# Designs tried in a protein design chat: VH-VL binders against SWR1-complex protein 7 (SWC7). Part 4

Target 1, 125 residues: SWR1-complex protein 7 (SWC7), of Kluyveromyces lactis (q6cpf9)
Amino acid sequence: MSTQNDSIALLLLQITLYHQQELAHADSSLSLDELLVEPIVDNTVVEKFTSHSMVQIYAPELAPLNIRSIKGLISDLFTNTNIQEPKNLITLANHYYSERLNYLQEEKIPELIQQMKDEYRKLAE

## First folded at step 20 (VH-VL; from m04 with light chain A91S)

Design q01
Fold by ESMFold2, look of step 20:
Parts: structure tokens; sequence; C-alpha cells
Structure q01 (fold): chain C 125 residues (1-125), chain A 126 residues (1-126), chain B 107 residues (1-107)
């Protein structure tokens, strides 16, 4: 698992989830509960995602994507993310947040600890 | 000290235009959503407009929609309200107000407006 | 739009009195209700959010209650600095709407 890919997935989910909440807040005909399962994806989501510095820096191949492709990425997150809970924007976001924490704890932090041990040994020589 | 300072109020004739500004200091302006609220002489409070932190969600009261434009410049820590086609009923003190939205988990919670400027007066009369 | 009906429009009270102000929404707003205090010539002051949570620095004599459509602001023992106009405001949906205000005056 890669913290960059999980972070990009989390970013898309956060942007999409924020958008649904604003839509429901502005329009009484929209149900947030329904939007969490079947989100509305429009140019606001696309522009926020593709222009985001994380995308520009860590996933530049995604920056030129159009609305159909971004909808496809969101659909892929719903289809391909393996979780026990019923899938919605919140449970998917929780998943990718947890995946990032697990990566940090199990791989990156131990690697940094070993690097610090190596630097301490070199200073003691 | 967290502070909002409005400016640009004045006397204008019906049909005229006026641009209000709000200078923010003492907090990270680019992280907060903002509102304009007005109060006609001797009357209650009326919400006018809202803009989120990066300007991609903007809303207006029906009474001003199509005539007023809210905008912000995060580099200058400023909020603006362009007012066109002004009417007598637009006469009011206009307040710049910081939105107090919080996030619990992934969900936003809209609490109200926690910081207000002292207001700038707009008078529309012949 | 959600209409906010506030009552009474004014109350005359003495220092030490218990003052109760009510606010009714035209449809359910859950607990997304704020209360503000405004003194003449001054901006409103944020008092209570989410119906019952006190903003930092607000004295404990202020309390809010209610959910759905019926809400109450209570000042348990009125102080000289509490003579002001009080407004409720819903934030459940755009456009945000305020009650008409309740002026608390010295008897």
Amino acid sequence: as target 1 above (125 residues)
Amino acid sequence: EVQLVESGGGLVQPGGSLRLSCAASGFTFSSYNMNWVRQAPGKGLEWVSYINSDSDYIYYADSVKGRFTISRDNAKNSLSLQMNSLRDEDTAVYYCARDSTSVTGWLQEWYGMDVWGQGTTVTVSS
Amino acid sequence: DIQMTQSPSSVSASVGDRVTITCRASQGIRSWLAWYQQKPGKAPKFLIYKASSLQSGVPSRFSGSGSGTDFTLTISSLQPEDFATYYCQQSNRYPYTFGGGTKVEIK
C-alpha cells in the first residue's frame, strides 16, 4: 500500500463529501443520506480535485482528467475498496485514512527509527 | 486580536452602485468561510451572502440575488461585496461576519457567525 | 425559506429577574440554532451555538435549550450588562434567517 495513492483517494473522497454537504444544505430536495451513497459529481468537484496541489505534485496524470474520468475514479473507489461496513463516502474516507495511518506505523516510522539509529552510530564513530 | 473591519459605505442614489470591503486580521483568513449580514435602521438582522474559504460555494439572499456579488482575496485578507442596482430597502448597516463552521469526523457543522465587524453604513436615497 | 418567529418582541425586567426568550422555526432545524446579543450601535455578539452550547467567555447565567422547531434562551439572573436585544438564527439551510429580535429593557 502506498501513502501517496491512499492520500489521493482520500483527497477525492473529502472533496466529494464536502460538495454533497453543501448541495444538501442549499437544496431541500436533496438528501445527504442518499448523496453519501450516490454522490453528485459536477465541475466543482473536478476543478477542486484536478487543481489541488497534491494532485499536481503527486499524481499529475490525473490533472487533465475530465468529469467522466473523475466520476469513474469515484465509482472505482466504491467498487474496489474492500471494507466490512456498508459503503458510502464516510466509510470509504475512514478506510483510506486508516490505511495511511497503518502505512506510517508499520513501515515509515520504523524506517525513520532505523535511519536515526544509523545516524547515531555514525556520530559515535 | 481577531478583527474584521468594514469600509466603503456611504450615500448613494437608487440605481447606483457601491463596493464594500472587509479587512481581516488576527486569524488565518483563507481557512474561514465568510458572510455579509445587514440591519436596516431600527430593524432586525438579515443574512445577505456567504462565500466559502476558496470561493467555490457562494450563496445569496433572494432579496439581493442578481444585484450583489460577494468575493474574496485570500492573499490580501479581504472580503468584498459589490452592490449594483441599489434600492431604498438596501439602506442598512452592513456587517462582515466570520462563519463558525466546524468539522466532526467528515461532516460539517454550521454553528453561526462567531466574529463580526462593527459595520459600515449604506444609505440609498434620492 | 425557514421563518424564525421570536417572542416576546420586548420585555421589561429588573436586575436579578429570570428572563426567557422563545424562538420557533417554521420547519425542523434539528439543533442548528444560534443566539446573539446586540447592544445599541454595536455588532451582534455570538452567545450560543447548536441550541445549547455556550460560546467561550459567555457567562453561565445564559443557557439555551430546544430542538426541532422550539427553542429557548434563558438568563437565570439578569445583570445590568444583559440589557440588549437578542436574536436567534437558524443555520440548518441557506438562506440563514434570524428571528425578529427580543429587546430586554430595564423596568
Scores: ipSAE 0.714, ipTM 0.869, lowest interface PAE 1.2, mean pLDDT 92
Fold by OpenDDE, look of step 20:
Structure q01 (fold): chain C 125 residues (1-125), chain A 126 residues (1-126), chain B 107 residues (1-107)
Amino acid sequence: as target 1 above (125 residues)
Amino acid sequence: EVQLVESGGGLVQPGGSLRLSCAASGFTFSSYNMNWVRQAPGKGLEWVSYINSDSDYIYYADSVKGRFTISRDNAKNSLSLQMNSLRDEDTAVYYCARDSTSVTGWLQEWYGMDVWGQGTTVTVSS
Amino acid sequence: DIQMTQSPSSVSASVGDRVTITCRASQGIRSWLAWYQQKPGKAPKFLIYKASSLQSGVPSRFSGSGSGTDFTLTISSLQPEDFATYYCQQSNRYPYTFGGGTKVEIK
């Protein structure tokens, strides 16, 4: 997956995770532990995800997705993400957060630093 | 200084309507979940409604469900409570209160309400 | 809904006294219990959260304990400014629910 896809995946997981917490907090018949493994995906999750500025800007092809397709995306994250620990919304979020962090530290930040140095050099000449 | 200021209280007849407002200042309003809590004269505290920072999660006490509507305008640092079909038992001081919530790792924790306004009085009487 | 029962409804005490207020939940709320102080004509003040964590700025004479269904608020040495009504509140589930309150009065 691309770095942009990692960010979008993390966003989807964050939105979904928050939704599970709110639902469990509102309905005592729901178990957060169960929802972390089998999350409820409804129009609230779909609307929040598809209308998010990150999706609109970086993944506009995901903006028209419906509940079924969003459920499919989440299912794909559970199926295709390679982690050693049991898979749930938290461990998946940890994984994609780590991937994003590594990209920022090892690639993006050094790149920006280099650009700044180059610009400074140009100004000094 | 962190502050909440309620307004809009007054005297109304049963079946009437009233809109309360809460002005927030001294903190990033858009980052906090908000509540309305009321207190009838000489009685205890009663939670009325909750709205999260993005307004996509809203909850009501059963006593006001279908009659009250909570909303917010983050651009104006404002919280509102539209009260319709008012009843005598709705008579109370109404407080807006900031939700003290934090995230531990990925999990949200609900602590209570750490900032309160001074309250605005609503009296429902014929 | 989760019902919160406070005891006693009122207590008379003197400055320097140790005051203990109890709060019982109708079902397990883990540690998601807050305590508030309210003086006449004023808004409630946030004192303790997560059963035993003291809010910033609250004097150390206030303490909270308990988990599950039974909780206590303790004022180790009552000060003149502590005469007020105290409320517990569960934050484990919506709807939030408060105890009936305990009025601490001067003896």
Scores: ipSAE 0.790, ipTM 0.910, lowest interface PAE 0.6, mean pLDDT 95

## First folded at step 21 (VH-VL)

Design r04 (from q01 with heavy chain S53T)
Fold by ESMFold2, look of step 22:
Structure r04 (fold): chain C 125 residues (1-125), chain A 126 residues (1-126), chain B 107 residues (1-107)
Amino acid sequence: as target 1 above (125 residues)
Amino acid sequence: EVQLVESGGGLVQPGGSLRLSCAASGFTFSSYNMNWVRQAPGKGLEWVSYINTDSDYIYYADSVKGRFTISRDNAKNSLSLQMNSLRDEDTAVYYCARDSTSVTGWLQEWYGMDVWGQGTTVTVSS
Amino acid sequence: DIQMTQSPSSVSASVGDRVTITCRASQGIRSWLAWYQQKPGKAPKFLIYKASSLQSGVPSRFSGSGSGTDFTLTISSLQPEDFATYYCQQSNRYPYTFGGGTKVEIK
């Protein structure tokens, strides 16, 4: 719902997706297609996420979370995100990216334009 | 003027150590994954090691695993290769190489190594 | 590890000749193949990526083709500056591996 929560969700998905690609690139027994729907979440994902400046600044309550809790967050994203496409790391990431773009287009840019118009009215008086 | 400049090569006895450095300029070093590649005299190219932008993913060729350590300092725009327990077969020119990876729709595309340094020569002999 | 086999190991050619170099992977690498040119005493130069895409500044006489396991580098009309050793390299999986090289030299 909130733009900060969407950005934090996108961050976790990006870190997790990057990790799956590195795992599959390094290990021929791993299939990226399978990892996209059932990702491996290990301490690398946890450390990258919890140490990230966005988490430390905007979601500090998530910084002390352990691997079990981070796995739970990812599971929650799969369970609770309502999208029309089959769910995987890519389609979930697309969803949260689109929510962020929509916020910029529908709220932030019009807000900035209105602020500029208000400042112009003050100067014209 | 994208440039990579290796240094630190030299003559080393077997079992010795040497640290190679690579100075990057003309691009945002912290945005690129990096590799070391070596070439023995009169021979082909051999990939040695890889490090991603944040040093979270590091890989080595089996021939150097446990003996070489890749690292980077993004604040100094430098890549390093610590080489321990050197052997005769480690004699080569060592190249620093910028990885060229692109992202399309969240997926990485691995293109190869688009920028190379001039190389630094390591000679391991008794 | 993915083994890369280049053929031929050397070719003797004249200016203006068409030169074809092949590279075979021991398993599928999709299109994650690069070609490099290396002149004596110099670092390799990035030539082609994604099997067929020319790096910026590379002359159009160079072309690459193939996917899966079989790849080809072609120089349509050899120029004096093209006498060099050429390497293929897969980037589909760690460890990255190179072909053994193909030396293109003056006949």
Scores: ipSAE 0.695, ipTM 0.858, lowest interface PAE 1.3, mean pLDDT 92
Fold by OpenDDE, look of step 22:
Structure r04 (fold): chain C 125 residues (1-125), chain A 126 residues (1-126), chain B 107 residues (1-107)
Amino acid sequence: as target 1 above (125 residues)
Amino acid sequence: EVQLVESGGGLVQPGGSLRLSCAASGFTFSSYNMNWVRQAPGKGLEWVSYINTDSDYIYYADSVKGRFTISRDNAKNSLSLQMNSLRDEDTAVYYCARDSTSVTGWLQEWYGMDVWGQGTTVTVSS
Amino acid sequence: DIQMTQSPSSVSASVGDRVTITCRASQGIRSWLAWYQQKPGKAPKFLIYKASSLQSGVPSRFSGSGSGTDFTLTISSLQPEDFATYYCQQSNRYPYTFGGGTKVEIK
């Protein structure tokens, strides 16, 4: 898994989750608990996701996606994410957050430290 | 110091328009959802409108829907309320109020409004 | 919409008195209830959130309780600066709605 993909997945989940909370807060007929499992994905989610700077910069190929494609991505996250606990927007977000954190701690930060050491060595020569 | 300062109030005739402004300082304005709340003379508080940080979630009281437009400029730390087709019953002190929303984990919690401006008076009268 | 009903609309009390104000919601709002204090010519002051949590800087003589539909604001020992109008507000759903207010007056 790429850290980029995990970050983009997390972003999509965060946007979708926030949307569910706002909708549930605005409409008493909606249940947040249900929306966390079966979220409403509409143009608000699509616009917010596809226009987000992270997507524009790191995943520009996702910028032209339509509502059907975004629904597909979310569905795919629910279907293919490997977690043991019941799947909902929160547990999925937790998963991808953890994956991102692990990558930073185990891969990215050590890599940067090594690069710094290498540069320092070169300067000392 | 955390502060909100409303302006733009005044006297207007029924059917007229007015634009209120709220200047925020002392906090990261772009990180907070904002509200307008009004209070008619001698009456209670009435929520008017809500706008989230990115302006993609906006809600209005039924009493002002279709007539009022809430907006924000995060770069200028400002909140606005465009009021059209004003009515006598719109006469009130208008407050801008910061939402005390908190995020617990991934969930947002709505606590109420923790910071208020001093208010600006709107009078609709013939 | 969720209607908030405050009682009483006014109460006369003396310094040192225990004052109790109630707020009833037309439907369940869990604990998403806030209390405000407002003095004449001033903006409301945020007192209590989530039914029972005191906002920073609020004296401990103020307390809130309740959940679901029935809520109470209590001032254990009324002080001179506490004479004001108090409002409850539900934050469970948009539109936000306030109670009608309770004016605490000097006896």
Scores: ipSAE 0.787, ipTM 0.907, lowest interface PAE 0.6, mean pLDDT 95

Design r05 (from q01 with light chain N92H)
Fold by ESMFold2, look of step 21:
Structure r05 (fold): chain C 125 residues (1-125), chain A 126 residues (1-126), chain B 107 residues (1-107)
Amino acid sequence: as target 1 above (125 residues)
Amino acid sequence: EVQLVESGGGLVQPGGSLRLSCAASGFTFSSYNMNWVRQAPGKGLEWVSYINSDSDYIYYADSVKGRFTISRDNAKNSLSLQMNSLRDEDTAVYYCARDSTSVTGWLQEWYGMDVWGQGTTVTVSS
Amino acid sequence: DIQMTQSPSSVSASVGDRVTITCRASQGIRSWLAWYQQKPGKAPKFLIYKASSLQSGVPSRFSGSGSGTDFTLTISSLQPEDFATYYCQQSHRYPYTFGGGTKVEIK
């Protein structure tokens, strides 16, 4: 999956996870442990995600999605993400965060370092 | 210096309205969740309302639900409490308080209210 | 709603005394309990968070303990500036709720 897809997946997971915590904090009948596996997705999640600048800029095709489509994206993350731990919002978020860090560490940071070395060499010449 | 300054208190008759304001300075207001807490004369503390940094999550004590409206303007570093249909039991000092929620590994940690204003007095009497 | 019960409602003590204040929650709140100090005419001051962590600038004579439903604030050697009313507050669920307060007075 591309860098943009991993970052968008992480954003959706983060927004969804934050929402579950607020719901459980406000309603004693809700169990956070259960919500981490079977999250409640409502218009708050949808509006925060679709209006987010990352979505507007890097995934504008997702901005008009409705609640059923956003629920589908979350369900797909649970179904299609291959991880060793039991799947919940936290372990999925950790996965996409690690994928983003790996990309930065193995590809982008070395590239940036080389660009900085090249600029320094030009200044010395 | 981190500061919260409340204003807008006063004397009103039952059924009246009043708008409280809280000016924040010395910190990034838009990064913090906020609360209103009140204290009736000679009584303890009562939480009134909460608003998160983006105004997406708003909660009220049952005693004020439907009558009070919390809001914030992050561009002006201000928190507001619109109070309608005021009752004698709403008489109190009203405090603006900064929420001290932290995040560890995607999970929120709820620490309490770490910065308080000095309060503004609301008196509801006929 | 989670009810918070403080005891005692008041303590008469001398400078140098060890003072213990208890706070009981009507249901488990894990460690999401804060303590505040309030002097007459002033706003509450944030003292302890997470049941036992001291806020920056709070003297080490203050300590907190407990988890679940039973919590304690201890002042190991009472100082003149510690005469005040102390409140516990749970932050485990909305609505946030406070104990009724414990007034620490000069004997």
Scores: ipSAE 0.708, ipTM 0.865, lowest interface PAE 1.2, mean pLDDT 92
Fold by ESMFold2, last read:
Structure r05 (fold): chain C 125 residues (1-125), chain A 126 residues (1-126), chain B 107 residues (1-107)
Amino acid sequence: as target 1 above (125 residues)
Amino acid sequence: EVQLVESGGGLVQPGGSLRLSCAASGFTFSSYNMNWVRQAPGKGLEWVSYINSDSDYIYYADSVKGRFTISRDNAKNSLSLQMNSLRDEDTAVYYCARDSTSVTGWLQEWYGMDVWGQGTTVTVSS
Amino acid sequence: DIQMTQSPSSVSASVGDRVTITCRASQGIRSWLAWYQQKPGKAPKFLIYKASSLQSGVPSRFSGSGSGTDFTLTISSLQPEDFATYYCQQSHRYPYTFGGGTKVEIK
């Protein structure tokens, strides 16, 4: 489901984005601005992503992926995500966050509200 | 209400080992990055080590690298510092300190250490 | 490593005096500088973060300023409880490093 894929993409982006910040904080030769465009993806990112409960539960086919495959997923996010802004980890993360908010606002919350109204209507009768 | 309490300090001979503990209360320990900071008698503050909330990022001062190991147990709200191959220059009060961080637009802001324990004294002497 | 140079090493002052303490970083740290107060036998207390933001509960007579490499802590009107040692600390990169401290003493 596309909604689940948006949440998995956001997870990967968040893990990768946080990793760049820790790397730049530890190593003066690394520029965060450059890493946001060309992120370093190493085993820390891979292990944190593939072991995450969201991946294990909602995208278990991704759990055995190796570093080359995870780098490929990140590259695909840069290549295939259609946004107006220049692409970096932040603008990509904003995109998938907005897609998730849109789903919640337009589809899931109205569905839950309707279900609650239907259940409360039964109680009022 | 927010508290950090160190324990495990004591007298040890050079080359010996000691394990420090820090008990956290009054806040969600698993949400915070943590530090050890030490202060030799009559001297200033020296950062020793850092561990993030998930233990994915661990860093050491060069003076202790390879000899000290930071760890945490989020289920027990505890931070630990295993100190091996102790030297006279490791004599200090050791503080457990909570990292203060905020996020603005997905970006971390590192503010310093906002909560400190009262410290535990380690003395390395023959 | 980023070296933090703090001056003066001590200040003799009277209650009511304005006290300034400087801290210089060996390279740019933007605004990622903290100030701590430490009284004898006690743990450091967090005073200021981001160079100029007061931690909750810190009196308004404390202020911080600066960016890049040069930073200042000012106590606008020294009170009896302010006699202590003050440390700056950069949080821009690991390893975190502290200034050598400034002891504020009674005159």
Scores: ipSAE 0.696, ipTM 0.861, lowest interface PAE 1.3, mean pLDDT 92
Fold by OpenDDE, fold request of step 23:
Structure r05 (fold): chain C 125 residues (1-125), chain A 126 residues (1-126), chain B 107 residues (1-107)
Amino acid sequence: as target 1 above (125 residues)
Amino acid sequence: EVQLVESGGGLVQPGGSLRLSCAASGFTFSSYNMNWVRQAPGKGLEWVSYINSDSDYIYYADSVKGRFTISRDNAKNSLSLQMNSLRDEDTAVYYCARDSTSVTGWLQEWYGMDVWGQGTTVTVSS
Amino acid sequence: DIQMTQSPSSVSASVGDRVTITCRASQGIRSWLAWYQQKPGKAPKFLIYKASSLQSGVPSRFSGSGSGTDFTLTISSLQPEDFATYYCQQSHRYPYTFGGGTKVEIK
């Protein structure tokens, strides 16, 4: 997946993960451990995700998605993400966080440093 | 300095309405979950309502459900409690209180309420 | 809802005394228990979180222990400024619930 897709995936996982925590906090019949594996996705998740500025700006094609589509995205993350650990919202989040971190460390930050150096050079001339 | 300041308390008749406000300063208000907690005269503490930082999760005590509405304006660093259909048993000092939370890995932890306002008094009486 | 039963409702003690307050939850709340101190006419003060962690600025004479359903707040050596009412609170589930309070009075 693209680096941008990784960020969006991570956002969706974060929103979904927080939602599970809130649900488990509000309903004693729900187990957080179970929800981490089989998360509940409802309109709250959909609204929070689709209205998020990151989605609006960087993935506007996802803004009009409905609950079925969002469930599909989450399902795809569970199905298609390649990790060695058992899959749950936390391990998936760890994966995409790591991917994002690697991109920042190996590509984005060096690029920014180079740009800064170039600008500094121009100013010094 | 981190502080919360409640206002809006007063005397109202049963069935009346009142709107409480809480002004936050000294911290990034938009990053914190908030609560209202009340204390009837000579009684203990009673949690009233919770609202998360983004206002998408709201909870109420059964005693106030359908009558009270919690809201926040992060741009104004303000928390509000709209109280309708007030009853005698709603008489209390009302505190706004900041949730103390932390994130361990990806999981949020709820520790309680670390910052409290001075309280505002609501008296419901005929 | 989770009921919090706090005991005793009041205790008379002298400066230097060891004071212990107990709080029992109607169901397991793991370690999601907080303790507060409240003086007359003042807002509650956050003392302990996660059953045993001291909030910043709280004197070391305060300590908390317990997990599951049974919790204790201990003041190892009561100071004059410690005469107050203390409350436990569970943060495991909504609605948040408090114990009935324990008033620590001068003997």
Scores: ipSAE 0.848, ipTM 0.936, lowest interface PAE 0.5, mean pLDDT 96
Fold by ESMFold2, fold request of step 23:
Structure r05 (fold): chain C 125 residues (1-125), chain A 126 residues (1-126), chain B 107 residues (1-107)
Amino acid sequence: as target 1 above (125 residues)
Amino acid sequence: EVQLVESGGGLVQPGGSLRLSCAASGFTFSSYNMNWVRQAPGKGLEWVSYINSDSDYIYYADSVKGRFTISRDNAKNSLSLQMNSLRDEDTAVYYCARDSTSVTGWLQEWYGMDVWGQGTTVTVSS
Amino acid sequence: DIQMTQSPSSVSASVGDRVTITCRASQGIRSWLAWYQQKPGKAPKFLIYKASSLQSGVPSRFSGSGSGTDFTLTISSLQPEDFATYYCQQSHRYPYTFGGGTKVEIK
């Protein structure tokens, strides 16, 4: 399980979610409930995602992607993410956020604490 | 502590241009969405424009669309309003106002405008 | 555009009176309604957000209620510093719109 993949997936979902809310806020013909399951993906989403520093640094292969490919990534998140709840942008975002939070609590922080203890023991020798 | 200070108002003829500025201090300007609101003499409040923190989402009242341009410089903690093709009905006090949008979970909550400057006066007359 | 209609346009009241100001939206805005107080020559002051939540530092004699299309601002016991014009504002959808204002004057 790659923590960078979870972070990149969460980033795309956050950008897409924000965009749907702005679209619905600006246009009374758009329903946020519908957009959460069938999001509108346009150049704003594509440019915000592909230019983001996390993408540039940790997933540079995604930086040249066009709108069709970004729509494909979102579709893959809907298809490949296994959750009990009905799938929408919010439940998908909750999933990837929870996976990252659990990693920090159960693995990364205890590992860092132990590394700090080990470095102190080495200095005391 | 938290302050917004407008500047750039003045007297201008119809068809002229004017640039308003708003200096922000005492808060993390780059984390907040911003608005311009105006008030004609003896009249009520009229929302003019909105810009989000990243400048990705910009909206205008129909009365100013195509003539006014909102922008921000997060490095300088400044908000701007470029006003072109000015008309008599643009005469007003112009306020910059901090948007109080919040996020609960992943969803935005739109609360209003919690911090206002004291305004700058624009007078359009021949 | 969502039109906001305030009533009354003015009210004449004495210190100690209970004052109620109403605001009606032309379509549902859920609870995305704010109230502002404005004194002559001054910027508006943020009073109430989310229809009923009191902004920090605002006296408890102010309260807001309502959802959907019908909203009220109540001042339970009017004080001398409360003589001002009050505005409602919807933030449910762009463009944001204000009510016409309600001037609270000395009787």
Scores: ipSAE 0.737, ipTM 0.881, lowest interface PAE 1.0, mean pLDDT 92
Fold by OpenDDE, look of step 22:
Structure r05 (fold): chain C 125 residues (1-125), chain A 126 residues (1-126), chain B 107 residues (1-107)
Amino acid sequence: as target 1 above (125 residues)
Amino acid sequence: EVQLVESGGGLVQPGGSLRLSCAASGFTFSSYNMNWVRQAPGKGLEWVSYINSDSDYIYYADSVKGRFTISRDNAKNSLSLQMNSLRDEDTAVYYCARDSTSVTGWLQEWYGMDVWGQGTTVTVSS
Amino acid sequence: DIQMTQSPSSVSASVGDRVTITCRASQGIRSWLAWYQQKPGKAPKFLIYKASSLQSGVPSRFSGSGSGTDFTLTISSLQPEDFATYYCQQSHRYPYTFGGGTKVEIK
């Protein structure tokens, strides 16, 4: 997955996770533990995700997604993410956070450093 | 200095309306969930309403549901409480209170309310 | 809703006394319990969170304990400035709910 996809996946997971916490905090009939495995996805999640600046700027093609599509994305994350531990919103978030971190440390930061060096060299010529 | 200052209290007749405001300063208001809490004369504390930082999660006490509306303007560092259909039992000092929360890993924790305003008095009487 | 029951409603004590206030929740709230101090004409002051964690600036003579349904606030040696009303509050679920308060007054 691209760094953009990882960031967007992480965002969706964060939004969804927070939603579960708020719902469980408001409704005693809901169990956070269960919601972390089978999250509730409603218009609040959809609106928060599709209107988010990260989506608007970096993944505008996701902006028009509806609730069914968002549910599909979340389901896909649960199904297709390759992790060893049991899958829930937290473990998935940890995974994509790690992927993002690795990309930044191993690819993006070194790339930026190189670009800076190249630019400096050009200026010195 | 972290500070909350309520305003808008006053005397109103039953069935009337009033809008309370809370001005925040000294902290990043947009990063905090906020509450209204009230205290009737000589009585205890009663939570009234909650609004998260982005205003997409709002909750009310049953006693005010359908009558009160909490809102915020993060650009103005302001919290509001629109009170309609006021009743005698709504008479109280109304406090705005900052929610003390933290994130442990991915999970938010709710600690209570760590910053309070001085309160504004609402009196409902015919 | 979660009901919070404080006991006693009032207590008369002297400076130097050990004061204990209890708070009982109608259901398990784990450690999501806060204590506040309120003096007449003033807003509540945040004292303790997560049942036993002291808020910054709160004197060490204050302590909280408990988990589940039963909680206690203890003032090990009451000081003149401690005469006030104390409230517990659960932060486990919305709606937030407070205990009825305990007034600590001079004997």
Scores: ipSAE 0.832, ipTM 0.923, lowest interface PAE 0.6, mean pLDDT 95

